# Designs tried in a protein design chat: VHH binders against Profilin-1 (pfn-1). Part 55

Target 1, 132 residues: Profilin-1 (pfn-1), of Caenorhabditis elegans (q9xw16)
Amino acid sequence: MSGWNAYIDTMTAAAPSIKRCAIVGAADGSVWARTEADNVFKASEEELKTFVALFNDVTQVPAKGADIEGVHYVVPRTEESLIFGKKENTGFFAVKTKSAVLIAVYEGPNEVAAQVRKAVESMQTYLNNAGY
Key: E = the ipSAE of ESMFold2; O = the ipSAE of OpenDDE; V2 = 0.75 times the mean of E and O plus 0.25 times the DockQ between their complexes.

## First folded at step 7 (VHH)

Design u25 (from q2 with T98V L102W G108P E109T Y110E W111D F112Y; framework vhh_7pa5_2; at its last look DockQ between E and O 0.70; V2 from the best seeds 0.00; counts 0 for: pae O 2.6 > 2, unsure alone 63.5 < 65, SAP .797 > .668)
Fold by ESMFold2-Fast, scan of step 7:
Structure u25 (fold): chain B 132 residues (1-132), chain A 125 residues (1-125)
Amino acid sequence: as target 1 above (132 residues)
Amino acid sequence: QVQLVESGGGMVQPGGSLRLSCAASGFTFSSYAMSWVRRAPGKGPEWVSTISGSGGSTSYADSVKGRFTISRDNAKNTLYLQMNSLKPEDTALYYCAVGGPWPPPLPPTEDYDPWGQGTQVTVSS
């Protein structure tokens, strides 16, 4: 779809339990790439603008949770550039780079979550090292 | 299949203006950020400008700030670049692209050219 779509493909190949994912602008939440068709990432630009703003102060996020695709997730804790959450059998990992936020929504148990986190963090490291 | 067709380039003298267009099809245009990217003769790609899906947010490379304006018409699936106060240094093939700044190549790097024909802008006295 875009040159950024190759990054979506890389993450989903590394962690097949990712159901939907997107790469969005860190400053505004604008969509650069996302999964499509039966796996379309459905968050609106307005929701994503609100979501990426959570990275301005991640320490406040566990008290209020986070909304993605109209679903409210419980966020148990955060790290400086990582927000993750759970809603029943569904979860997400979101990581911030210099210019982007990578969001991956997955389904499955905690063992699956570890693989998804690794895929997203590996991409975060690559993009940060490339100046993005 | 995503299709992007650029137009509006031409030859212009320094200080002149041009308006580039990009006709998009094959995807939900309004849901994606769009960018202009250029390649000068013998140079690599340079990101020029990005606009959010709604058009509510724009960003520009330092080399074009104050001279270029990116805009979009989501009803027509068209992206625009208004280029004012053109300089010889703006001479390049201009391409539109889906998403933010042009991404770095994935390792191992390969000769990957995702761009079509583009539209040529030549600024010369």
Scores: ipSAE 0.670, ipTM 0.850, lowest interface PAE 1.1, mean pLDDT 88
Fold by ESMFold2, look of step 8:
Structure u25 (fold): chain B 132 residues (1-132), chain A 125 residues (1-125)
Amino acid sequence: as target 1 above (132 residues)
Amino acid sequence: QVQLVESGGGMVQPGGSLRLSCAASGFTFSSYAMSWVRRAPGKGPEWVSTISGSGGSTSYADSVKGRFTISRDNAKNTLYLQMNSLKPEDTALYYCAVGGPWPPPLPPTEDYDPWGQGTQVTVSS
């Protein structure tokens, strides 16, 4: 058994506006853990492989946008290890660690975006310090 | 709930082969990466290999590259590890796990029952 599901639970508890999230391998987009049941994170492995490759050059992402779960997001902001996407009243934050990408899809007004970002970046820091 | 049952271990001479199996139930097996992890006597866990949900991507620890092959049969919800050219240092209890590499500990929500029985592999001359 993987304990990666505990990381999913920690992020969703820290930021209730997160509706779906996943931890995927940075090299290949393989799913290590995700939200399940009524809130299943539905991105295909092929889509996730393309998505994690965006971190190879984040400067190109704002011009193209990003696709996750078959939904196209505009990307108003990137940083070296962070992609922020937005569509209507939903958005996502994705952060890269040494070996993984953390993806959180949220719903709600723009003012909650900082809380979602804080949740994923706190976990990013923890995993990087642990070698992941 | 999630169940993982390892089998296929045994005693073998150096240079021999074994094939391990892991029967999975209680979750959508084909949606998740799967890993093999081993624990040698008196040692902590060591990651061995990971395979993506589709089976299209694999990775291996340097110590087993070229000798071990991870595979899966998503129709049977079964994970495999083919171990060739076995060495005494491969002696360990082998476990399968859901997801990528074994995650670092979280206080105190981890290690409830992280390990099943495992399957023992013993390589001795």
Scores: ipSAE 0.513, ipTM 0.802, lowest interface PAE 2.0, mean pLDDT 87
Fold by OpenDDE, look of step 8:
Structure u25 (fold): chain B 132 residues (1-132), chain A 125 residues (1-125)
Amino acid sequence: as target 1 above (132 residues)
Amino acid sequence: QVQLVESGGGMVQPGGSLRLSCAASGFTFSSYAMSWVRRAPGKGPEWVSTISGSGGSTSYADSVKGRFTISRDNAKNTLYLQMNSLKPEDTALYYCAVGGPWPPPLPPTEDYDPWGQGTQVTVSS
């Protein structure tokens, strides 16, 4: 399959709370790799196109939230290259690199969020340093 | 099982053109971005171009912009690369790859082979 699957596996393995991940093109939301099989990442290309466009103006995202896999998340705050959302006992972290958006969907209490963020930001740093 | 079969390579003179094809099977072709990457002798892999699953978006390496065009036919599960104005520095083995730009390797070893067998492109006078 895709060499990017190794990155998906790395992020997914970073914490048990991380259930699904995706790596998509930052410009168009194209799927480079995603969690498959029993816990498939289900976002459509159209949805991902809309999602990655949120990074064009992250300041507006908290007011309207973000949708992933047909689920609407509350976005408490954003950073220039970071969007994260919460919904009950679930959430997501999305980070933007030079050319990609890394998305991790997690399930668990709020305490696991820090570990999820660490996972995606570590990958973000790695890819940015590599020019991606 | 994912299968990628590249074709269309050959030898051309500088300024010439080639059209590469990649026949894909073993996965839902239209659900994934597809890319071309190349490896020149003695050099590491180089990303060339990417096209979205739907074909609505494309991107190119600076080295090939304006000369190469990536396209796809999802009905035929086929990826294409039109290469115009070829240069000697374009000489390489060209691979079709699932996903976006070729990722940097994760230490210590990559567990996936996203490419086919490759098709050789040689640009020489």
Scores: ipSAE 0.047, ipTM 0.447, lowest interface PAE 2.6, mean pLDDT 88
ESMFold2 (binder alone), look of step 8: mean pLDDT 77; pTM 0.776

Design u26 (from c44 with I106L P108D; framework vhh_7pa5_2)
Fold by ESMFold2-Fast, scan of step 7:
Structure u26 (fold): chain B 132 residues (1-132), chain A 126 residues (1-126)
Amino acid sequence: as target 1 above (132 residues)
Amino acid sequence: QVQLVESGGGMVQPGGSLRLSCAASGFTFSSYAMSWVRRAPGKGPEWVSTISGSGGSTSYADSVKGRFTISRDNAKNTLYLQMNSLKPEDTALYYCAVGGSWPPPLPDTEDYFDPWGQGTQVTVSS
């Protein structure tokens, strides 16, 4: 089995605390791959279009936060191609590549956040190097 | 399992038109972006066009802009490519794919292109 779904499988295998995950187009937020079934990533196309546009000016995001799957997250800070947020025991990491945005929503204590971030950033590096 | 069945190819003269179809099953079609990708003999895969899940956003390779139109019918789980003003350079096997392009090989695999469907052949010659 191949396709963009294999990239979701790779990230979730590397970081089992990922509850839901998606790969979306950087220009429009269109879904290329996502977790399904009991772990379906539920963001609308319009919400994702708004979300990926945040990468055009990440410096404004900490003041306003970010919405994913209808949930508002506090964003404490950003890096050039990284937005991450927290809400109670949940959080997310989102990274931008040349053509895509990878979004991983996780649950658990702070100890698991580092593993999720590493999985998402490793995939970001791989896709950028592959021209994506 | 994701199944994609391409059809509508054929032989046409330069300046002619063809409409390709891709019948999709095994996933929530309306939630995913879809692309057309082509492969000419002896060449690697070339991305042609992408459409968002809702159909509200489209993009095209520079080589086909103004000549090709991508569309979808989510009620029928079908993707289309209307090809006008065809050129000999458009001769290729055409494949549909889930997502914004055909994905690169996974880490630690050989570089290759291995489509899910059989593709549909388009030949433009006089």
Scores: ipSAE 0.628, ipTM 0.839, lowest interface PAE 1.2, mean pLDDT 88

Design u28 (from c44 with V98T S101P W102Y I106L; framework vhh_7pa5_2)
Fold by ESMFold2-Fast, scan of step 7:
Structure u28 (fold): chain B 132 residues (1-132), chain A 126 residues (1-126)
Amino acid sequence: as target 1 above (132 residues)
Amino acid sequence: QVQLVESGGGMVQPGGSLRLSCAASGFTFSSYAMSWVRRAPGKGPEWVSTISGSGGSTSYADSVKGRFTISRDNAKNTLYLQMNSLKPEDTALYYCATGGPYPPPLPPTEDYFDPWGQGTQVTVSS
């Protein structure tokens, strides 16, 4: 069943600058859908379990940063349901819904980041309104 | 190409048991959460259970808690559903799927269920 893959496809179509992305369970970081092949999202289940737990207390994240795909990102600030980070020319946006965490990794300048953030937050709103 | 092949269904009396299997290929099975989803005659899809990639986390729909057990064998790329204390209400075509609970439609539709495999029929009747 490709149900959650349709969400990956929608986000990458809305923001083609997304290099890799995934939808994971908010409770355990388990992968529901991700980009594959040449764009495979490579985070381990252990790393994702640690990452989604950051949403339990986002206020502590800026002091420590966040790890995605073995890359340590500087997190300048957080919002209740949003963690984002930068590492040189790469960055990510991660948003939490009731049941899921959506993670998008991108490359490029601030203009690219804004498009990626908009795509991820739009999907977050859709899923929250659907009870997810 | 993701391929999922369900098996193990059949006809059983109320109170009976069945064990369903799902053979997976075409993707890194151990990296994905896996779910069982069922579709009863005349009804939409209902999420039944999910297991994490490692097997360390499981969740169940309230209608099956205490009666069904989801498990996986990552060495064999196989997902299982042990169904005990079966009820007539469990009669459905059962599908396995990658990911967590079945998502809402995008865009919204009344019938949005598109399974990867043919499913396996479970009929519980007296």
Scores: ipSAE 0.576, ipTM 0.813, lowest interface PAE 1.5, mean pLDDT 88

Design u3 (framework vhh_7pa5_2)
Fold by ESMFold2-Fast, scan of step 7:
Order: structure tokens, then C-alpha cells, then sequence
Structure u3 (fold): chain B 132 residues (1-132), chain A 124 residues (1-124)
């Protein structure tokens, strides 16, 4: 059992266009919860360790892009606690709290992207308000 | 179906040692961080320790640092907690869980079923 699975369920219910998502430790990228089965989030621990380290200086990310599940995404810009990217019709939003990084991979047009962003930012706000 | 089965608890005197085990099945064990959580009678759950999927990083609650060691054997799908220098305040039901520290509860999730757990009693 993991209480973090409820956060995965809440995000995917709020934005059904999320194809895969995960909650990982901000310090090491270790997986706390993720989508499974036909929607398994496939990123390795090594890749996630590299990915969460991007939040140490998000201003460097647009020049290099970001890798998630072996896919290289173009990152057009970042905000202090937000990294997002696009590759064709696929994209992701990743938000950092004090203790966690929430990552959601989606597929679809801009209206879908906005819905996914809202879902992950809502969880980020909830966790930040709880001191996480 | 995900199953986590705790074992290894018992009664021990202050200063004694116990080794807890958690047998995991139904998911890709090596992909998940794993934690030990405890619940003393009449109290809420307290996070004890977490280990990353690879075993490359560990973290501990201040109350157990230097006394407890978390480890895992991914080939056997088993999580361990070596408890040394046990104190009466370590008396609790111990549970294993996937993930890191205890999250703030969402409405309806605060009553999640922990499983049976394994009882540790430290008394003289």
C-alpha cells in the first residue's frame, strides 16, 4: 500500500488525457507512485535522478531539453518549479514541491495540455500548502 | 494484485535487536521506493525509513537514525528493517509500504488499509 497512489488516481481522474504519470522523490528521483499495467510509467531510476536534478537550475533546461522514458522533449521555457516539454503530439508537465516531483505525460492538442497542467498544479498547490 | 506481507516482529527487552521482513508481490518491486511505517496504540502512523528502488539511497526518521538500517533484496522481492538498540518507544505495529514519506491524506484515503503488519513490543 501507498498513500501516494491516491494522488495518481486524483490526477488521472481530473485529466483523463494523462497517458502516464508518476510521483518521485525530489532528492533522488525514486518512484513513490506511478501509473501501471497498460499505462506503466517506464522511466528508469537513473533517468529520473537526472531529471529531478534539472530543478536545481531550471534556466538551463530550454537549451538542452529533457528526457523522460527515453524520449527527448523540447522545453520551450521553464518556471521556477515547472518544467514542460513537447515532442510532436506528446508532451509532459513536471512540477516540484519541497519533497516531490509530479510528472504527467499526455497526448493531444493544446486544450488537453491545459487540462493536464491544471491537474498537476492543483496537486502541487495541495502538497505545498501541507508543507511537502 | 499488490501484496505486502510483514513478519519478524516479537517481544524484546530494551537494548535488544529484531529484523523485520516484508515480502512483496504483484508489482515490479525493484522499480519502487519502499518504506517502513509504524503505528503505536492510540497514535497516528509515523514514517520510519525509506529506500530507493535500486537501494542506492536511504533516509530515516530522526527517532531511529543510527539504530535502524533499511535494506532490500530485489532478487527475492523482500524489504528488511534491522532494528538495534530498541527502546520502549519503538513499540508499535510495523508496516511496509510502497513510496517515500507519508503523504498528507486526501479525503477518503486517510483510512487506507495497511495490511496486518508485524507487532514489535519492547519491554522489560
Amino acid sequence: as target 1 above (132 residues)
Amino acid sequence: QVQLVESGGGMVQPGGSLRLSCAASGFTFSSYAMSWVRRAPGKGPEWVSTISGSGGSTSYADSVKGRFTISRDNAKNTLYLQMNSLKPEDTALYYCATGGPLPPPLPGSEYDYWGQGTQVTVSS
Scores: ipSAE 0.598, ipTM 0.817, lowest interface PAE 1.4, mean pLDDT 88

Design u36 (from u12 with S102L L106E E109S; framework vhh_7pa5_2)
Fold by ESMFold2-Fast, scan of step 7:
Structure u36 (fold): chain B 132 residues (1-132), chain A 124 residues (1-124)
Amino acid sequence: as target 1 above (132 residues)
Amino acid sequence: QVQLVESGGGMVQPGGSLRLSCAASGFTFSSYAMSWVRRAPGKGPEWVSTISGSGGSTSYADSVKGRFTISRDNAKNTLYLQMNSLKPEDTALYYCATGGPLPPPEPGSYFDYWGQGTQVTVSS
């Protein structure tokens, strides 16, 4: 694929409970890299454009929730560059860097969620330090 | 298997124009942002331009803004770069790639995912 797929591979290796993930442009939600084949991340560009715009004012998100891959997630709270959501036994973590948004969808209990969050935030730090 | 095949390069005098093409296969072309990247003599890779999967947004390196135009035809799985007002500094091998602006540095690894490139030489 692309050189950006190396970062998808790094995140999924660090947190094997990630079922699907993507790296998208922060300005427009365009897909730079994503999981493929049996684990293809299926969000449309239109949905992703709407999703990345949520980072313009994260304080509004808990009242509305967020949609990823056609699934509506409850967002209990947000942080400056972090949106996370839950729906039954599934969830996501999304973090914004200067140029990108990293989205990871997982399944499992709270212990699994903590590992996924750590992997996504570590990649966020790496990319920010690299100027992205 | 992902395959990207660049074409349209050549030799042109300063002020001239060229249109590059990139034929893509082996993946869902319309789902991915696409970029042009160049490697000039004696330099490392330089990102040139990116276009979103739908074609609805574009971005350009400062060195080419106003002179180059990126576009795509998703029905044909083809990416284009229209290059106008070419300068000697634009001389480089031009590659197309999936994704946004050049990923953070991992020297040399990018080329495993890119085509063979197309040579653009601007000289009088």
Scores: ipSAE 0.496, ipTM 0.780, lowest interface PAE 1.8, mean pLDDT 87

Design u4 (framework vhh_7pa5_2)
Fold by ESMFold2-Fast, scan of step 7:
Structure u4 (fold): chain B 132 residues (1-132), chain A 124 residues (1-124)
Amino acid sequence: as target 1 above (132 residues)
Amino acid sequence: QVQLVESGGGMVQPGGSLRLSCAASGFTFSSYAMSWVRRAPGKGPEWVSTISGSGGSTSYADSVKGRFTISRDNAKNTLYLQMNSLKPEDTALYYCATGGPLPPPLPPTEYDYWGQGTQVTVSS
């Protein structure tokens, strides 16, 4: 629970437009770390279990969208290890590593989305290289 | 001043074994997680293995699990990598570094200091 919070801090420092984020297990959606206090990531374990299962076949996701923190996001398209969605001026990026899924929720215009994506993909690369 | 010096590389045939060493100085060795990272020609760096400061926790890349063993001797300030059942795909320059990923619940740590590398060549 406690040890992975350093990675949350790294991602939020790299992209200050991230409002909430989490690192969860790819197999079961179990939370390894999440933002807390004023910016607590509120997704339930049941929701996260459903969400990480989307990575089993990302091609089905644009037809259905995705739910995070009880909010339904439109997913315009997916990439092999990337699901992203938008709901008006909010959005998320989620990437899968070998053992984890990184989820970052942001608010703001399109230019902040690009920064959030870079932060999440940088962490994905680091964890994949690290065997996670 | 931190110094890391790798040794033990060489040429070996597929199925052979090598033992790499990394001599550390200039810091409290037992307080740092230590890693082996390799770079094959034309490729980016690939993490191989990490061991915690105490030696109580280890992690391995899927490509080397069951074949490589990381260990350390804190009394001698030395990190080791025992490489068995070597494959041509293991051909790379091998670096030791401070830091690296550990299995949950321990957090990964940043790579901070790096050695110069030792060359491993596995030829047919």
Scores: ipSAE 0.012, ipTM 0.174, lowest interface PAE 8.9, mean pLDDT 85

Design u43 (from u3 with L102I G108D; framework vhh_7pa5_2; at its last look DockQ between E and O 0.01; V2 from the best seeds 0.00; counts 0 for: pae O 11.2 > 2, placed apart)
Fold by ESMFold2, look of step 8:
Structure u43 (fold): chain B 132 residues (1-132), chain A 124 residues (1-124)
Amino acid sequence: as target 1 above (132 residues)
Amino acid sequence: QVQLVESGGGMVQPGGSLRLSCAASGFTFSSYAMSWVRRAPGKGPEWVSTISGSGGSTSYADSVKGRFTISRDNAKNTLYLQMNSLKPEDTALYYCATGGPIPPPLPDSEYDYWGQGTQVTVSS
């Protein structure tokens, strides 16, 4: 198998408010790993290709929002390699590395959002340091 | 239970060809990118090629570009690697895996994600 499932497991363990997550190829949105079973991450390849392309110019994303799993999120802020989306009591963090985009969809108040962000950014930093 | 079974390996002379197969079950095959990875004696795992879930995009390690072709048949849940112009340095156990290129190992990970593989031996 791939070792990308270990990254999924590490993020969900570090931030239990993450309900679904995936690791996808930064170039094409192809799914490398995702949560399965009761918490299947259900985004189409076409949707993910559109989503990862948002990182080509993150400054335009707040104006149009972002779609994941057929759900539209308001994007209050972005950073060069991070997109944060909100809808009601749910949200997502997505971070980009050289080769991949890590996406975590969570539920809960703003206090858990920081934990989710920390979990995905820890993996982003680890991958960046390894040249990924 | 995710299951990946490699086949099609064998002995071949330099310049020869082989076609590897990987039969997949226990997951939604068409939803995942798939990769070929190889391990030569005395070396760690080396990523060979990746194909997207739909088959719409492919990528290759520089060492195999132009000689190897990855493909998939989502109706048969099967991944393929066509290997042409084989060289002695292609001698290795070949494995298929879900996902993209080999990730860096996580320190606390106990994932054992390597099965038996299929042996490819290129020798004169």
Scores: ipSAE 0.494, ipTM 0.785, lowest interface PAE 2.1, mean pLDDT 88
Fold by OpenDDE, look of step 8:
Structure u43 (fold): chain B 132 residues (1-132), chain A 124 residues (1-124)
Amino acid sequence: as target 1 above (132 residues)
Amino acid sequence: QVQLVESGGGMVQPGGSLRLSCAASGFTFSSYAMSWVRRAPGKGPEWVSTISGSGGSTSYADSVKGRFTISRDNAKNTLYLQMNSLKPEDTALYYCATGGPIPPPLPDSEYDYWGQGTQVTVSS
């Protein structure tokens, strides 16, 4: 198990609503770590390549939405280095670090979104400070 | 506390220009994308433009492309909207808001913070 898997576990454990996570390269969408076993993060690297490219211009994303694991999400808005999407009682938060994109897929009502965001952004801050 | 205060609105003739400003406080301004949204009488909010936190990326509604320019000064915590070639259909209350584009229709609870707006009236 790579060191990156520990970060996956940390994010997944941050809230019960977080079902699966991934850490991918910001440049190419290469998978550094992902949730496996019971609830596998299923996005292909090709899909992830497309996804991480959204961060090149986040202003365009709400108009188009975002796809993760073959699921299309509505993106209500974006922030700098933050893309989040919603679909029914599911959603995702994705944040960009210097070198990576952290993705958390969650299930639950809108109220759980704050916890998911906090988990991902905390990891973002940590990794940024570490130079990643 | 997040505060957004719009200014620069007024009445102009068709073809005229205005420059809106939005003074932001209560958050790390440069960390957030900012948007302009407008609301015409009897209509829901319409997204106008968005700029990334760094200012390196911008987007516009088709209705304002080529006429409006969004910009920001992160040192001054200020968002701008240069509006040229104004049309009567641009008449609206203009809001600055945190976040990216806000496609209608969304409930108000789905919107990020926004100010009280500045009125723009384009009339001959």
Scores: ipSAE 0.006, ipTM 0.237, lowest interface PAE 11.2, mean pLDDT 89
Fold by ESMFold2-Fast, scan of step 7:
Structure u43 (fold): chain B 132 residues (1-132), chain A 124 residues (1-124)
Amino acid sequence: as target 1 above (132 residues)
Amino acid sequence: QVQLVESGGGMVQPGGSLRLSCAASGFTFSSYAMSWVRRAPGKGPEWVSTISGSGGSTSYADSVKGRFTISRDNAKNTLYLQMNSLKPEDTALYYCATGGPIPPPLPDSEYDYWGQGTQVTVSS
């Protein structure tokens, strides 16, 4: 669909435990690329606009959690450009760059979570180095 | 399966206007940001404008601000670019694409997906 789909493919190849993921605009939450078909990332633009605004002050997020695809996640802590959460056997990692927010939803235990985090942080570094 | 078909290009004199269209199919059009990108002779691709899925947010390259307007009709799966006060510097092949800005290249990635393009030529 776009050159941004290659980024989705790269992250999902690096961490096969990613069930759904998306790359969205940091300013407005607009979708640039996402997984489709049986793995469709189904967050609305309104939900994503709310979600990316969380990066304006990540310190407030653990008190209220975060919503992705209509699912409420507990967020135990945040880092300046990283929000992550857990709900039973599912979880997510979201990282912010200058222009984008990368969101990956995964399923599995803590061992697979580490692989997913590494995949999104590697892509965050790549995009930041490219000025994105 | 994703298809983007551009149309509406042509030859105009400086100061003229053109309206480009992009017919989209094979994906949930209203869920994606859409962009116009152009390639001038001898230059690399230049991002022109982006519109969010809902149409609530738009952005423009400094070179076209005040002259171009991006819009979309989600009921018809169509993206538009209204181009006014055209300049010779606007001469380019125009493409529509899903997403925001032009992404940086990835090593070993497949060829970027672009539509077929529509030629805009501004000359006297």
Scores: ipSAE 0.723, ipTM 0.858, lowest interface PAE 0.9, mean pLDDT 89
ESMFold2 (binder alone), look of step 8: mean pLDDT 80; pTM 0.803

